# Ledger of designs, part 19: miniprotein binders against Peroxisomal membrane associated protein 20 (pmp20)

Target 1, 156 residues: Peroxisomal membrane associated protein 20 (pmp20), of Schizosaccharomyces pombe (o14313)
Amino acid sequence: MVAVGSTLPKVTLWENKPEEVVEFPSQGKFIIVGVPGAFTPPCSSQVPGYIANEKQFAAKGISGIYVVAVNDVFVTKAWKKSFDGGEQSGVHFVADWNGEFTKAFDAGFDASGLLGPLRSKRYAAVVENGKVVKVFIENEVTDVDISSADKVLSSL
Short names: E, the ipSAE of ESMFold2; O, the ipSAE of OpenDDE; V2, 0.75 times the mean of E and O plus 0.25 times the DockQ between their complexes.

## First folded at step 19 (miniprotein)

Design BB1 (from Z6 with K43E D47K; at its last read DockQ between E and O 0.97; V2 from the best seeds 0.87)
Fold by OpenDDE base, look of step 20:
Structure BB1 (fold): chain B 156 residues (1-156), chain A 95 residues (1-95)
Amino acid sequence: as target 1 above (156 residues)
Amino acid sequence: MRIYIEVEITDPKTGEVYVYFFNVDSPERLEELLKELMQRIKERGVKKIEVRVRADDPELARELAELIVRIFKELGFTNIRVEIRGNEIRVTAEL
């Protein structure tokens, strides 16, 4: 279980292409959205809300939104492009290609029945000045409820 | 059935407040989740916690409250306070 009050793991993550390192802000507020897998139906139903409400999140002081999946960077890049307005969106699609971030963040589960031996639970995390201050963790990875953009936005 | 859970903890060193949000589909799952979470919170040295639970079925409120109190007692929490308002339960406790 993701620990509130903890600092983020020091793990290299990529965006857009291999070796393009994405760094989380050290100051201010931002959101991490953990998803089980790119192009999976529940994840594809969740993410559009964050894209659509990017400005509303910004108005509440959220400097960035980072969708993190245990997928390679080619997949996460393609997934961003698959959404309407996704390519133009400032929402980050981050590849945790080895699942090291997900493991270190204690957000992993065994998805060997469908997606592979390690995937991320579905969660949202609000990070402020490098610490996790709020976490929304779904009961089942197929559930899109409390980690939805609308629910998270309303809690800010 | 859907049960929504908010767990508010205060960092014992900094006084900062952090919040967990969960949903579960059964009282049994709630018990599992809270036992694990509260054990971890205890190990972190947290001294004060607040748990808010909202169930879709208001008839479960008392049962859920009793469950939460039992878990807190088992883990050594003291000064347990319970408030039930309809389908919303608020439990505060200290270590």
Scores: ipSAE 0.850, ipTM 0.931, lowest interface PAE 0.4, mean pLDDT 93
Fold by ESMFold2, last read:
Structure BB1 (fold): chain B 156 residues (1-156), chain A 95 residues (1-95)
Amino acid sequence: as target 1 above (156 residues)
Amino acid sequence: MRIYIEVEITDPKTGEVYVYFFNVDSPERLEELLKELMQRIKERGVKKIEVRVRADDPELARELAELIVRIFKELGFTNIRVEIRGNEIRVTAEL
């Protein structure tokens, strides 16, 4: 499981287009939302809450929200665009195309029955000054409960 | 059945507070989760831990409190303190 107090894996991640690198802030407070897969119904039910609460998160000192999926960047970009307000949103849709970040973050599971050999469990992590200070881990990957925007926001 | 768990630890070197948030669907899943997590926490040299639980009802809360205390004792925790308020539990312990 994702370890609180740990630093983030030093793994290259992309957003928007091939080889456009995501750089997580080294200072300040931000959120990582790990999801099993772009366009899947549970993940698509979770993300609108993060988009709708961007200002509320910012008021709590959150400088950014990073939704990470084990998908390529073409998929994550299209997924962001599919949400109402998604294209205008400051929420980052991040591609972990080979699952290396997810595996190194100890957040992977074998989804061979549906999604592929490596996907992310559903979690949220609050990162402060480069360290994981809070982590929210779902009982089942199909559940949107403890890692929902409302639950994470209420903890801040 | 829904069991919400918060596990709070303090970094022994920096004093920084870290929190895990979980949900589980049974006492058996709670036991498995806590045993795995406490082993990792002990390996990191953590000295103080607080577990907060919210259950569906007060009877389940009392059952879970007893389970958590048993787990802590088995894993060598000391100074175990328990507070139960309706369906909510707070257990603190030290290594």
Scores: ipSAE 0.832, ipTM 0.917, lowest interface PAE 0.6, mean pLDDT 91
ESMFold2, look of step 19: ipSAE 0.820; ipTM 0.911
ESMFold2 (binder alone), look of step 19: mean pLDDT 78; pTM 0.741
OpenDDE base, look of step 19: ipSAE 0.843; ipTM 0.930
ESMFold2, look of step 20: ipSAE 0.823; ipTM 0.914
ESMFold2 (binder alone), look of step 20: mean pLDDT 78; pTM 0.743
ESMFold2, fold request of step 22: ipSAE 0.822, 0.822, 0.828; ipTM 0.912, 0.912, 0.914
ESMFold2 (binder alone), fold request of step 22: mean pLDDT 78, 79, 79; pTM 0.751, 0.752, 0.754
OpenDDE base, fold request of step 22: ipSAE 0.771, 0.790, 0.774; ipTM 0.899, 0.906, 0.902
ESMFold2, last read: ipSAE 0.819, 0.823; ipTM 0.912, 0.914
ESMFold2 (binder alone), last read: mean pLDDT 79, 78, 78; pTM 0.754, 0.749, 0.750
OpenDDE base, last read: ipSAE 0.801, 0.841, 0.785; ipTM 0.910, 0.926, 0.904

Design BB2 (from Z6 with Q39R R40F; at its last look DockQ between E and O 0.97; V2 from the best seeds 0.83)
Fold by ESMFold2, look of step 19:
Structure BB2 (fold): chain B 156 residues (1-156), chain A 95 residues (1-95)
Amino acid sequence: as target 1 above (156 residues)
Amino acid sequence: MRIYIEVEITDPKTGEVYVYFFNVDSPERLEELLKELMRFIKKRGVDKIEVRVRADDPELARELAELIVRIFKELGFTNIRVEIRGNEIRVTAEL
């Protein structure tokens, strides 16, 4: 289970292109949104809420929103572009291509019946000054409820 | 059926407050979740917790409160305090 009070895994992640690594802030407050997979219907229904509420999250002191999927960077980049307002959005679409971050964050599940051997559970995490302070974990990976943008925003 | 759970943990070393937010679809799932989480939390040296639950109706809330108290007693928690307000439950305990 994702450990509140812990620091983030030391695992390299990518966005936009293969040479571009993600640097999580060491100070301040930001959000990680773990999703089972890019382009899947539940994940594609969840992400627009985070894009639409970027300014409301910023007003609550959130410096960044990082959507993490067990996909390669070409997939996550294309997925970001597929949303209305995606290209101009400050939301980071982050590639955990081999699932190392997801596994180290204890957020993985076996999706062999559909998506592959390792995928991310659906969760949101608020990280403050390098530590996980809030975690929202869905009962079902196909359900968008407690980890929706509206629910996470309301907790802030 | 939707059961919303907040589990608030205070770090005994720093006083920092951390929160888990869960949803579950049955009392059975709530019991499984709390037992798993309490085992995990005990390994981290947490000695005080607060559990907040929102149920669909007040009768379910009373049933869930009894369940939570039973789980906490079985796991060795003490000073268990329960507050029920309509469909909302607040349980605090020490270990």
Scores: ipSAE 0.804, ipTM 0.913, lowest interface PAE 0.8, mean pLDDT 90
Fold by OpenDDE base, look of step 19:
Structure BB2 (fold): chain B 156 residues (1-156), chain A 95 residues (1-95)
Amino acid sequence: as target 1 above (156 residues)
Amino acid sequence: MRIYIEVEITDPKTGEVYVYFFNVDSPERLEELLKELMRFIKKRGVDKIEVRVRADDPELARELAELIVRIFKELGFTNIRVEIRGNEIRVTAEL
């Protein structure tokens, strides 16, 4: 289970390019959105809410939103662009292509039936000054409910 | 069936409150989840917990309240307090 009160795993993550490392902010308040897979229907239904409400999140003190998927950087980059306003959005689409972050964050599941041996559960996490303070974890990875942008936003 | 769960955990050292949000589709899943969570929080030395549950109806809420209390007792929690308001339940306990 994703551990609240714990410091984020120090794992390398990537965005946009294989050589471009992305680091979570050590200070401030931000959101991590874990998704099972890029371009999957449920994930594609969840993410638009975060893009659309980016300003509202910012108004609540959220300095950044990071969508994390166990996909390669090419897929996550393409996925961001596939959304209306996605390319222009400040929402980060982060590649955890080895699943190291997902594993370390205890957010993994076996998706061998459809997506592969390791994918991320569907969750949202609010992080403050490097610590997880709130976690929204879906019962089923196909469900988009409590980890939706609207629900998370309303909790802030 | 939709059961919404909010679990507030207080850090005994700092007093900081951390929150879990879950949804489950059955009482059995709730039990599993709570037991897993309790094992986790015990390892962290958490001594105070608040669980808020919203059920589909008041009758289910009552059933879930009893379930939660049972789980807390089994896990060694004390000072268990229950508040039921319609389909919303609040259970507080200490370790």
Scores: ipSAE 0.767, ipTM 0.905, lowest interface PAE 0.4, mean pLDDT 92
ESMFold2 (binder alone), look of step 19: mean pLDDT 77; pTM 0.726

Design BB3 (from Z6 with K13E; at its last look DockQ between E and O 0.97; V2 from the best seeds 0.87)
Fold by ESMFold2, look of step 19:
Structure BB3 (fold): chain B 156 residues (1-156), chain A 95 residues (1-95)
Amino acid sequence: as target 1 above (156 residues)
Amino acid sequence: MRIYIEVEITDPETGEVYVYFFNVDSPERLEELLKELMQRIKKRGVDKIEVRVRADDPELARELAELIVRIFKELGFTNIRVEIRGNEIRVTAEL
């Protein structure tokens, strides 16, 4: 499982288009939201809460929200656009196409029954100055409960 | 049944506080989770830990408190203290 107090894996991640890499901030506070897959119903029910609460998170000192999925950048870009307000949102939809970040973050599970051999568990992580300070881990990958935007926001 | 768990660790060198938040659906799942997590935490050299649990009712909370104490004793934690407020539990322990 994801280790609190640890630093983030230094692994290449993408957003928006194939040539655009994303780097997590080295300073300040931000949120990583790990999801089993773009366009899946549970993931698509969770993400609107993060989009709708961007200003409330910012008021708590959150500089960015990064939704990470084991999908390619064409999928994550299309997924962002599929949400009402998604194109205008500052929420990052991050592609971990080969699952290397997810593996290194110890957040993977075998989804061979439906999604593929490696997908992300459902979690949220609060990162402060490059260290994981809070982690919210769902009991079931299909559940949106403790990792919801409201639950994470209330912890801040 | 929903059991909400917070596991708080304080870094002995910096005083920085780190927190896990979990949900589980049974006492058996709680036991599995805590045993795995506590062994990882012990290997990191953490001397003090706080576990906070919210249960559906006060009787379940008392049962979970007993379970957590048993797990901590089995894993070699000492100075185990328990506080119960209705359906909420706080357990602190040292290694």
Scores: ipSAE 0.819, ipTM 0.916, lowest interface PAE 0.7, mean pLDDT 90
Fold by OpenDDE base, look of step 19:
Structure BB3 (fold): chain B 156 residues (1-156), chain A 95 residues (1-95)
Amino acid sequence: as target 1 above (156 residues)
Amino acid sequence: MRIYIEVEITDPETGEVYVYFFNVDSPERLEELLKELMQRIKKRGVDKIEVRVRADDPELARELAELIVRIFKELGFTNIRVEIRGNEIRVTAEL
């Protein structure tokens, strides 16, 4: 279980290209959205809300939104482009292809029945100055409820 | 059935408040979740906690309140206070 009040794990993450490392902001307020897998139906229902409400999140002081999946950069990049307005969106689609962040963040689950031995639970996390201050963790990874953009936005 | 859970933790050193949000589909799952969470919280030295629970079924409010109180007592929390307002339960406790 993700620990609120903890600092974010310092692990390498990637975006767009295998050689392109992405780092979370050390200061400010941002959101991490953990998803079980790119192109999976529940995840595809969750992410559009964050893209659509990016400006509303910004108005609440959110400087960035990072969707994190245990997928390679080719998949996450393609997934971003698959959404309406996704390519133009400032929402980051981050590849945790070895699951190191997911493990370190204690957000992993065994998805060997469908997606593989390690995938991310469905969650949203609000991070301020490098510390997790709020976490929304779905009971079932197929559920999109409390980790939805609307509910997270309303809690800010 | 949906049960929504908010757990507010106060950092004893900084006074900062952190919040967990959960949803569960049964009282049994709630118990499992809270027991695991509270054990972790206790190990971190948290001295103040607030749990808010809202159920779709208002008739479960009393049962859920009793369940939460039991868990807190079992884990050694003190100064347990319970407020029930409709389908919303608020439990505060100290370590």
Scores: ipSAE 0.857, ipTM 0.934, lowest interface PAE 0.4, mean pLDDT 93
ESMFold2 (binder alone), look of step 19: mean pLDDT 76; pTM 0.728

Design BB4 (from Z6 with T78K N79D; at its last fold request DockQ between E and O 0.92; V2 from the best seeds 0.84)
Fold by ESMFold2, fold request of step 22:
Structure BB4 (fold): chain B 156 residues (1-156), chain A 95 residues (1-95)
Amino acid sequence: as target 1 above (156 residues)
Amino acid sequence: MRIYIEVEITDPKTGEVYVYFFNVDSPERLEELLKELMQRIKKRGVDKIEVRVRADDPELARELAELIVRIFKELGFKDIRVEIRGNEIRVTAEL
């Protein structure tokens, strides 16, 4: 499982287009939201809460929200656009197309019977000054509960 | 059945506080989770742990409190303190 007190894996991630890499802040506080797959109903029910609460998270010192999925950048970009307010949102929709970040973050599971060979479990992580300080891990990948925007916001 | 767990650890050298938040659906899953988590934190020299649990009802809370104490004793924790308030449990322990 994702380890509190650890630093983030040094693994490349992408957003928006194939040549654009993600630059996580080295200082300050931000959120990573791991999801099993773009466009799936549970993931699509979770993300609007993070978009709608961007200002509330910012008021708590959150400098960025990064939704990470084991999908390619064309999928994650299209998924962002599919939400009301998605195109205007500051929420990052991040592609872990090869699953290497998810694997190194110890957040993967085998979804071969449903979604694909490697997908992310559902979690949220608060990262402060390069270290994981809080982790929210769902009992079932299909549930949106402890990792919801409301639950994470309440902890800040 | 829904069980909410917070596991708080304090880095003894820096004083930094780290928290896991979980939901589980059974006492057996809680036991597996705590045992797995304790193995991971031993390598970090953590000497104090606080576990907070919210159960669906007070009877389940009492059963979970006894289970958590048993797990901590088996793992060698000392100075185990338990507080139960209705459906909420707080367990603190030292290594």
Scores: ipSAE 0.819, ipTM 0.915, lowest interface PAE 0.6, mean pLDDT 90
Fold by OpenDDE base, look of step 19:
Structure BB4 (fold): chain B 156 residues (1-156), chain A 95 residues (1-95)
Amino acid sequence: as target 1 above (156 residues)
Amino acid sequence: MRIYIEVEITDPKTGEVYVYFFNVDSPERLEELLKELMQRIKKRGVDKIEVRVRADDPELARELAELIVRIFKELGFKDIRVEIRGNEIRVTAEL
């Protein structure tokens, strides 16, 4: 279980290209959206809300939104592009292809029955100045409710 | 059935407030979740906790309140206060 009040794990993450490292902001307020897998139906139902509400989040002081999946960078990049307005969106699609962040963030689960030995639980996390201040963790990874963009936005 | 849970934690050193948001589908799952969570929180030295629970079924409010109080007592929390307003339950406690 993700620990609120904890500092974000310092783990290498990637976006767009295998050689392109992405770092979370050390200052300011941003959101991490953990998803079990790119192109999976529940995840594809969750993410559009964040893309659509990007401006509303920004208006509430959210400097960035980072979708994190235990997928390779090719998949996450393609997944971003698969959404309407996704390619143009400022929402980050981050590849945690080794699952190191997911594991360190204590958000992993065994998905060997469908997706693989390690995938991310479905969650949203509000991070402020490097600390997790709010976490929304779904009961089941197939549930898209409290970690939805609308619910998270309403809590800000 | 859906039960929504908010757990507010105050950092004793900084006074910062952190919040967990959960949903569960049964009282049993609520119990499991809260026991696990509270044990972790206790280990972190948190001394003030507020739990807010909202159930889709208002008839469960009393049952859920009793459940939460029991969990808090079992874990050694003190100064347990309970407020029930409709389908919303608020439990505060200190360690």
Scores: ipSAE 0.855, ipTM 0.932, lowest interface PAE 0.4, mean pLDDT 93
ESMFold2, look of step 19: ipSAE 0.816; ipTM 0.914
ESMFold2 (binder alone), look of step 19: mean pLDDT 75; pTM 0.716
ESMFold2, fold request of step 22: ipSAE 0.807, 0.815; ipTM 0.912, 0.912
ESMFold2 (binder alone), fold request of step 22: mean pLDDT 76, 77, 75; pTM 0.731, 0.739, 0.713
OpenDDE base, fold request of step 22: ipSAE 0.771, 0.795, 0.786; ipTM 0.900, 0.908, 0.906

Design BB5 (from Z6 with N87D; at its last look DockQ between E and O 0.98; V2 from the best seeds 0.86)
Fold by ESMFold2, look of step 19:
Structure BB5 (fold): chain B 156 residues (1-156), chain A 95 residues (1-95)
Amino acid sequence: as target 1 above (156 residues)
Amino acid sequence: MRIYIEVEITDPKTGEVYVYFFNVDSPERLEELLKELMQRIKKRGVDKIEVRVRADDPELARELAELIVRIFKELGFTNIRVEIRGDEIRVTAEL
């Protein structure tokens, strides 16, 4: 499982286009939301809450929200656009195409039955000054409960 | 059933507070989760640990409190204190 008190894996991630790498802030607070797969129905109930609450998160000192999926950057870009307000949203839709960030973050599971050999469990992590300070881990990958935007926001 | 768990850890060197948030669907899943988590926490070295649980009812809360105390004792935690308020429990322990 994702370890509190740890630093983030030094693994390249992408957003928007193949040549654009993600740079996580070195200071301040931000959120990582790990999801099993772009376009899956449970994500439709989870991710809109983060988009809708960007202002509320910012009021709590959250400088950014990074949704990480084991998908390529073309998929994550299209997924962002599929949400109402997605194109205008400051939420980052991040591609971990080879699953190396997810594996190094100890958040992977074998989804060979449906999605692929390595996918992300459903979690949220609050990162403060480069360290993981809070982690929300779902009982089942199909659950959207403690990692929902409302639950994470209420902890802040 | 749904059991909500918060595990709060204080770093002995920095005083920094870290929190895990989980949900589980049974006492057996809670036991499995806590044993895995406590072993990794113990290896890292922590000063104080606090487990907060919200159960469906007060009887389940008492059952879970006994379970958590047993796990802490088996893993060598000391100064175990239990506080039960209706369907909510708080267990603190030290390494």
Scores: ipSAE 0.824, ipTM 0.916, lowest interface PAE 0.6, mean pLDDT 90
Fold by OpenDDE base, look of step 19:
Structure BB5 (fold): chain B 156 residues (1-156), chain A 95 residues (1-95)
Amino acid sequence: as target 1 above (156 residues)
Amino acid sequence: MRIYIEVEITDPKTGEVYVYFFNVDSPERLEELLKELMQRIKKRGVDKIEVRVRADDPELARELAELIVRIFKELGFTNIRVEIRGDEIRVTAEL
């Protein structure tokens, strides 16, 4: 289980290209959205809300939104483009292809029955100045409820 | 059945408040989740905790309140207070 009050793990993450490293902001308020896998149906139902409400999140002081999946950068990049307005969106689609962040963040689960031996639980996390201050963790990875954009936005 | 849970933790050193949001589909799952969470919290030296639970059924709310109190007692929490407001249960405790 993700520990609130903890600092974010310092692990390498990637976006867009294998050589392009992405780092979370050290200051300010931002959201991490953990998803089990790109192009999976539940994840595809969750992410559009964050894209659509990006401005509303910004109005509440959220400087960025980072969708993190245990997928390679080619998949996460293609996934971003698959959404309406996704390519134009400022929402980051981050590849944790070795699952190091997911493991370090204690958000992993065994998805060997469908997706592979390690995938991310479905969660949202609000981070302020490098510390996790709020965490929304779904009971079932197939559920999209408390980690939805609407619910997270309403809690801010 | 959906049970919504909010767990507020206060950092004793900084006074900062952190919040967990969970949903569960059964009292048994709630117990499992809370026991795991509370054990971790205890190890971190958290001295104040507030648990808010929303249930669809008022009778279920009472059952859940009793369950939470039992868990807190078992884990050595003190000054346990329960407030029930309609479908929302608030349990506060100290270590």
Scores: ipSAE 0.823, ipTM 0.921, lowest interface PAE 0.4, mean pLDDT 92
ESMFold2 (binder alone), look of step 19: mean pLDDT 74; pTM 0.708

Design BB6 (from Z6 with T10R; at its last look DockQ between E and O 0.97; V2 from the best seeds 0.87)
Fold by OpenDDE base, look of step 19:
Order: structure tokens, then C-alpha cells, then sequence
Structure BB6 (fold): chain B 156 residues (1-156), chain A 95 residues (1-95)
């Protein structure tokens, strides 16, 4: 279980290209959205809300939104483009292709029955100055409820 | 059935407040979740905790309150206070 009050793990993550490393902000407020897998139906229902409300999040002091999935960078890039307005969006689609971040963040689960031995639970996390201050963890990875953009936005 | 849970904890050193948000589909799952969470929180040296629970079934409020109190007692929390307002339960406790 993700520990609130903890600092983010220092793990390499990627975006857009295998050689392009993405780093979380060390200061300010941002959101991490953990998803079980790119192109999976529940995940595809959750992410559009964050894209659509990007400006509203920014108005509440959120400097960035990072969708993190245990997928390769080609998949996450393609997934971003698959959404209406996704390519133009400032929402980051981050590849944790070895699951190192997901493991270190204690957000992993065994999805061997469908997706593979390690995938991310469905969660949203508000991070402020490098510390997790709020976390929204779904009971079931197929549920899109408390980790939805609307509910997270309303909690800010 | 859906039960919504907010767990607010205070860092005893900094006074910073952190919040967990959960949803569960049964009282049994709530118990499992809270026991695990509270054990971890206790190990971190948290001195004050607040749990807010809202169920879609208001008739469960009392049962859920009793469950939460029991968990807190079992884990050695003190100064347990309970407030029930409709379908919302608020339990505060100290370590």
C-alpha cells in the first residue's frame, strides 16, 4: 500500500522515447495516476477525465498530471494519442516498463490472470514537494470511482 | 454496496496532515483494510488519527462505527471518539 507522507521513490521512468527520461517535480504540487494497463477498458474510462480537466487542476495549483503504467514507452505514447485531445494535452503518459516505480511505490499487484505478473493498482496520488500527501486507492482495479478526475479534483 | 473511507493522519514531528481515500464493498473488506493500514500507521509513530466513513446504506452506520472502534481498541489506540451524522461516521483516536 502506498504510504502517505513518504517521499517518492527515485526510479527512472520514461516518456515518448526509450531514451527520454521523465522526472517528477521536486517542488510544487502534482498528481500521479496509476493505471493497470494502457488500452484496457477501465483505464481508458478514467484518463479522459484528467485530460478534460487539466486546466481545472492547474487552477487548483496542480503543476502536472502523470499517468503511470507498467507498459513500454511505445504503448504509452500510442495510448496518449488514442484519446481525443490526448496528443495536445499536457498530461504525461509515463512508461514504467520494468515496474520498478510501481514496486517501489508499493502499488503493484499480481495480474497474471490477464495482464501479467506485475501491474499497477488503480490509484491517484497528490504529491507536494516530493511527498505523497493524498492517495486514492480503488478497492478493485476494475473500479473507476474515487481515483476519477472528478473526485480527485473535488478533494483539492 | 459501497463504503467510502477517509483516513487522516498527522505527522507528529511536522504536524503535516496526510489523507488516505479508499472504497470498499463490504464491512469485512473494511475491517481487513483498516487493520492492515492501522498496523502500518502505528509502526510509523502516528499520534493522532481520524477516520471518516460514509456508506451508501445508512443503516450500516452504527455497525461500521462499532467495527472501527473495535479495531482501534485492539490496536491500542486511546481517547477514541465517535460521531455519527446520518450516513457519515467520524472516529478519532490517539496513540
Amino acid sequence: as target 1 above (156 residues)
Amino acid sequence: MRIYIEVEIRDPKTGEVYVYFFNVDSPERLEELLKELMQRIKKRGVDKIEVRVRADDPELARELAELIVRIFKELGFTNIRVEIRGNEIRVTAEL
Scores: ipSAE 0.850, ipTM 0.929, lowest interface PAE 0.4, mean pLDDT 93
Fold by ESMFold2, look of step 19:
Structure BB6 (fold): chain B 156 residues (1-156), chain A 95 residues (1-95)
Amino acid sequence: as target 1 above (156 residues)
Amino acid sequence: MRIYIEVEIRDPKTGEVYVYFFNVDSPERLEELLKELMQRIKKRGVDKIEVRVRADDPELARELAELIVRIFKELGFTNIRVEIRGNEIRVTAEL
């Protein structure tokens, strides 16, 4: 499982377009939201809460929210655009196209029955000054419960 | 059945506090989760742990408290204290 107190894997991730690499902040506090797949109904029910609460997260000192999916950047970009307010949102939709970040973060599971051989479990992680300080892990990947925006926000 | 778990640990060198948040749907899932997590925490070398659990009812909470205490004893935790208030429990222990 994702380990508190650990640093993030040094794995290349993308957002918006194939040439744009994600740079996580080295200082301050931000959130990673791991999801099993872009466009899936549970993930699509979870993400609007993060978009709607951007200001509330910022008021708690959160400098950024990074939704990470094991999909290519064309999929994650289109997924961001599919939400009301998605294009205007500061929420990052991050592509872990080959699952290497997810695997190195110990957050993967075998989704061969529906999605593919490696996908992300549903989790949220609060990262502070490069270290994981809080982790929220769902019992089932189809559940949106303790990793919802409201639950994570309440912990801050 | 939903069981909400918060596991808080303190790094003895820095004083930093880290928290895991989980949900599980059975006492068996709770046992599996806590055994894996406590082994990782023991290897990490933290000196104090607090587990907070919310169950659906007080009878389940009492059963879960007994389960957590057994897990802590099996893994070598000491100074185990239990507080039960309705459907909520808090267990603290030292390594």
Scores: ipSAE 0.819, ipTM 0.913, lowest interface PAE 0.7, mean pLDDT 90
ESMFold2 (binder alone), look of step 19: mean pLDDT 75; pTM 0.708

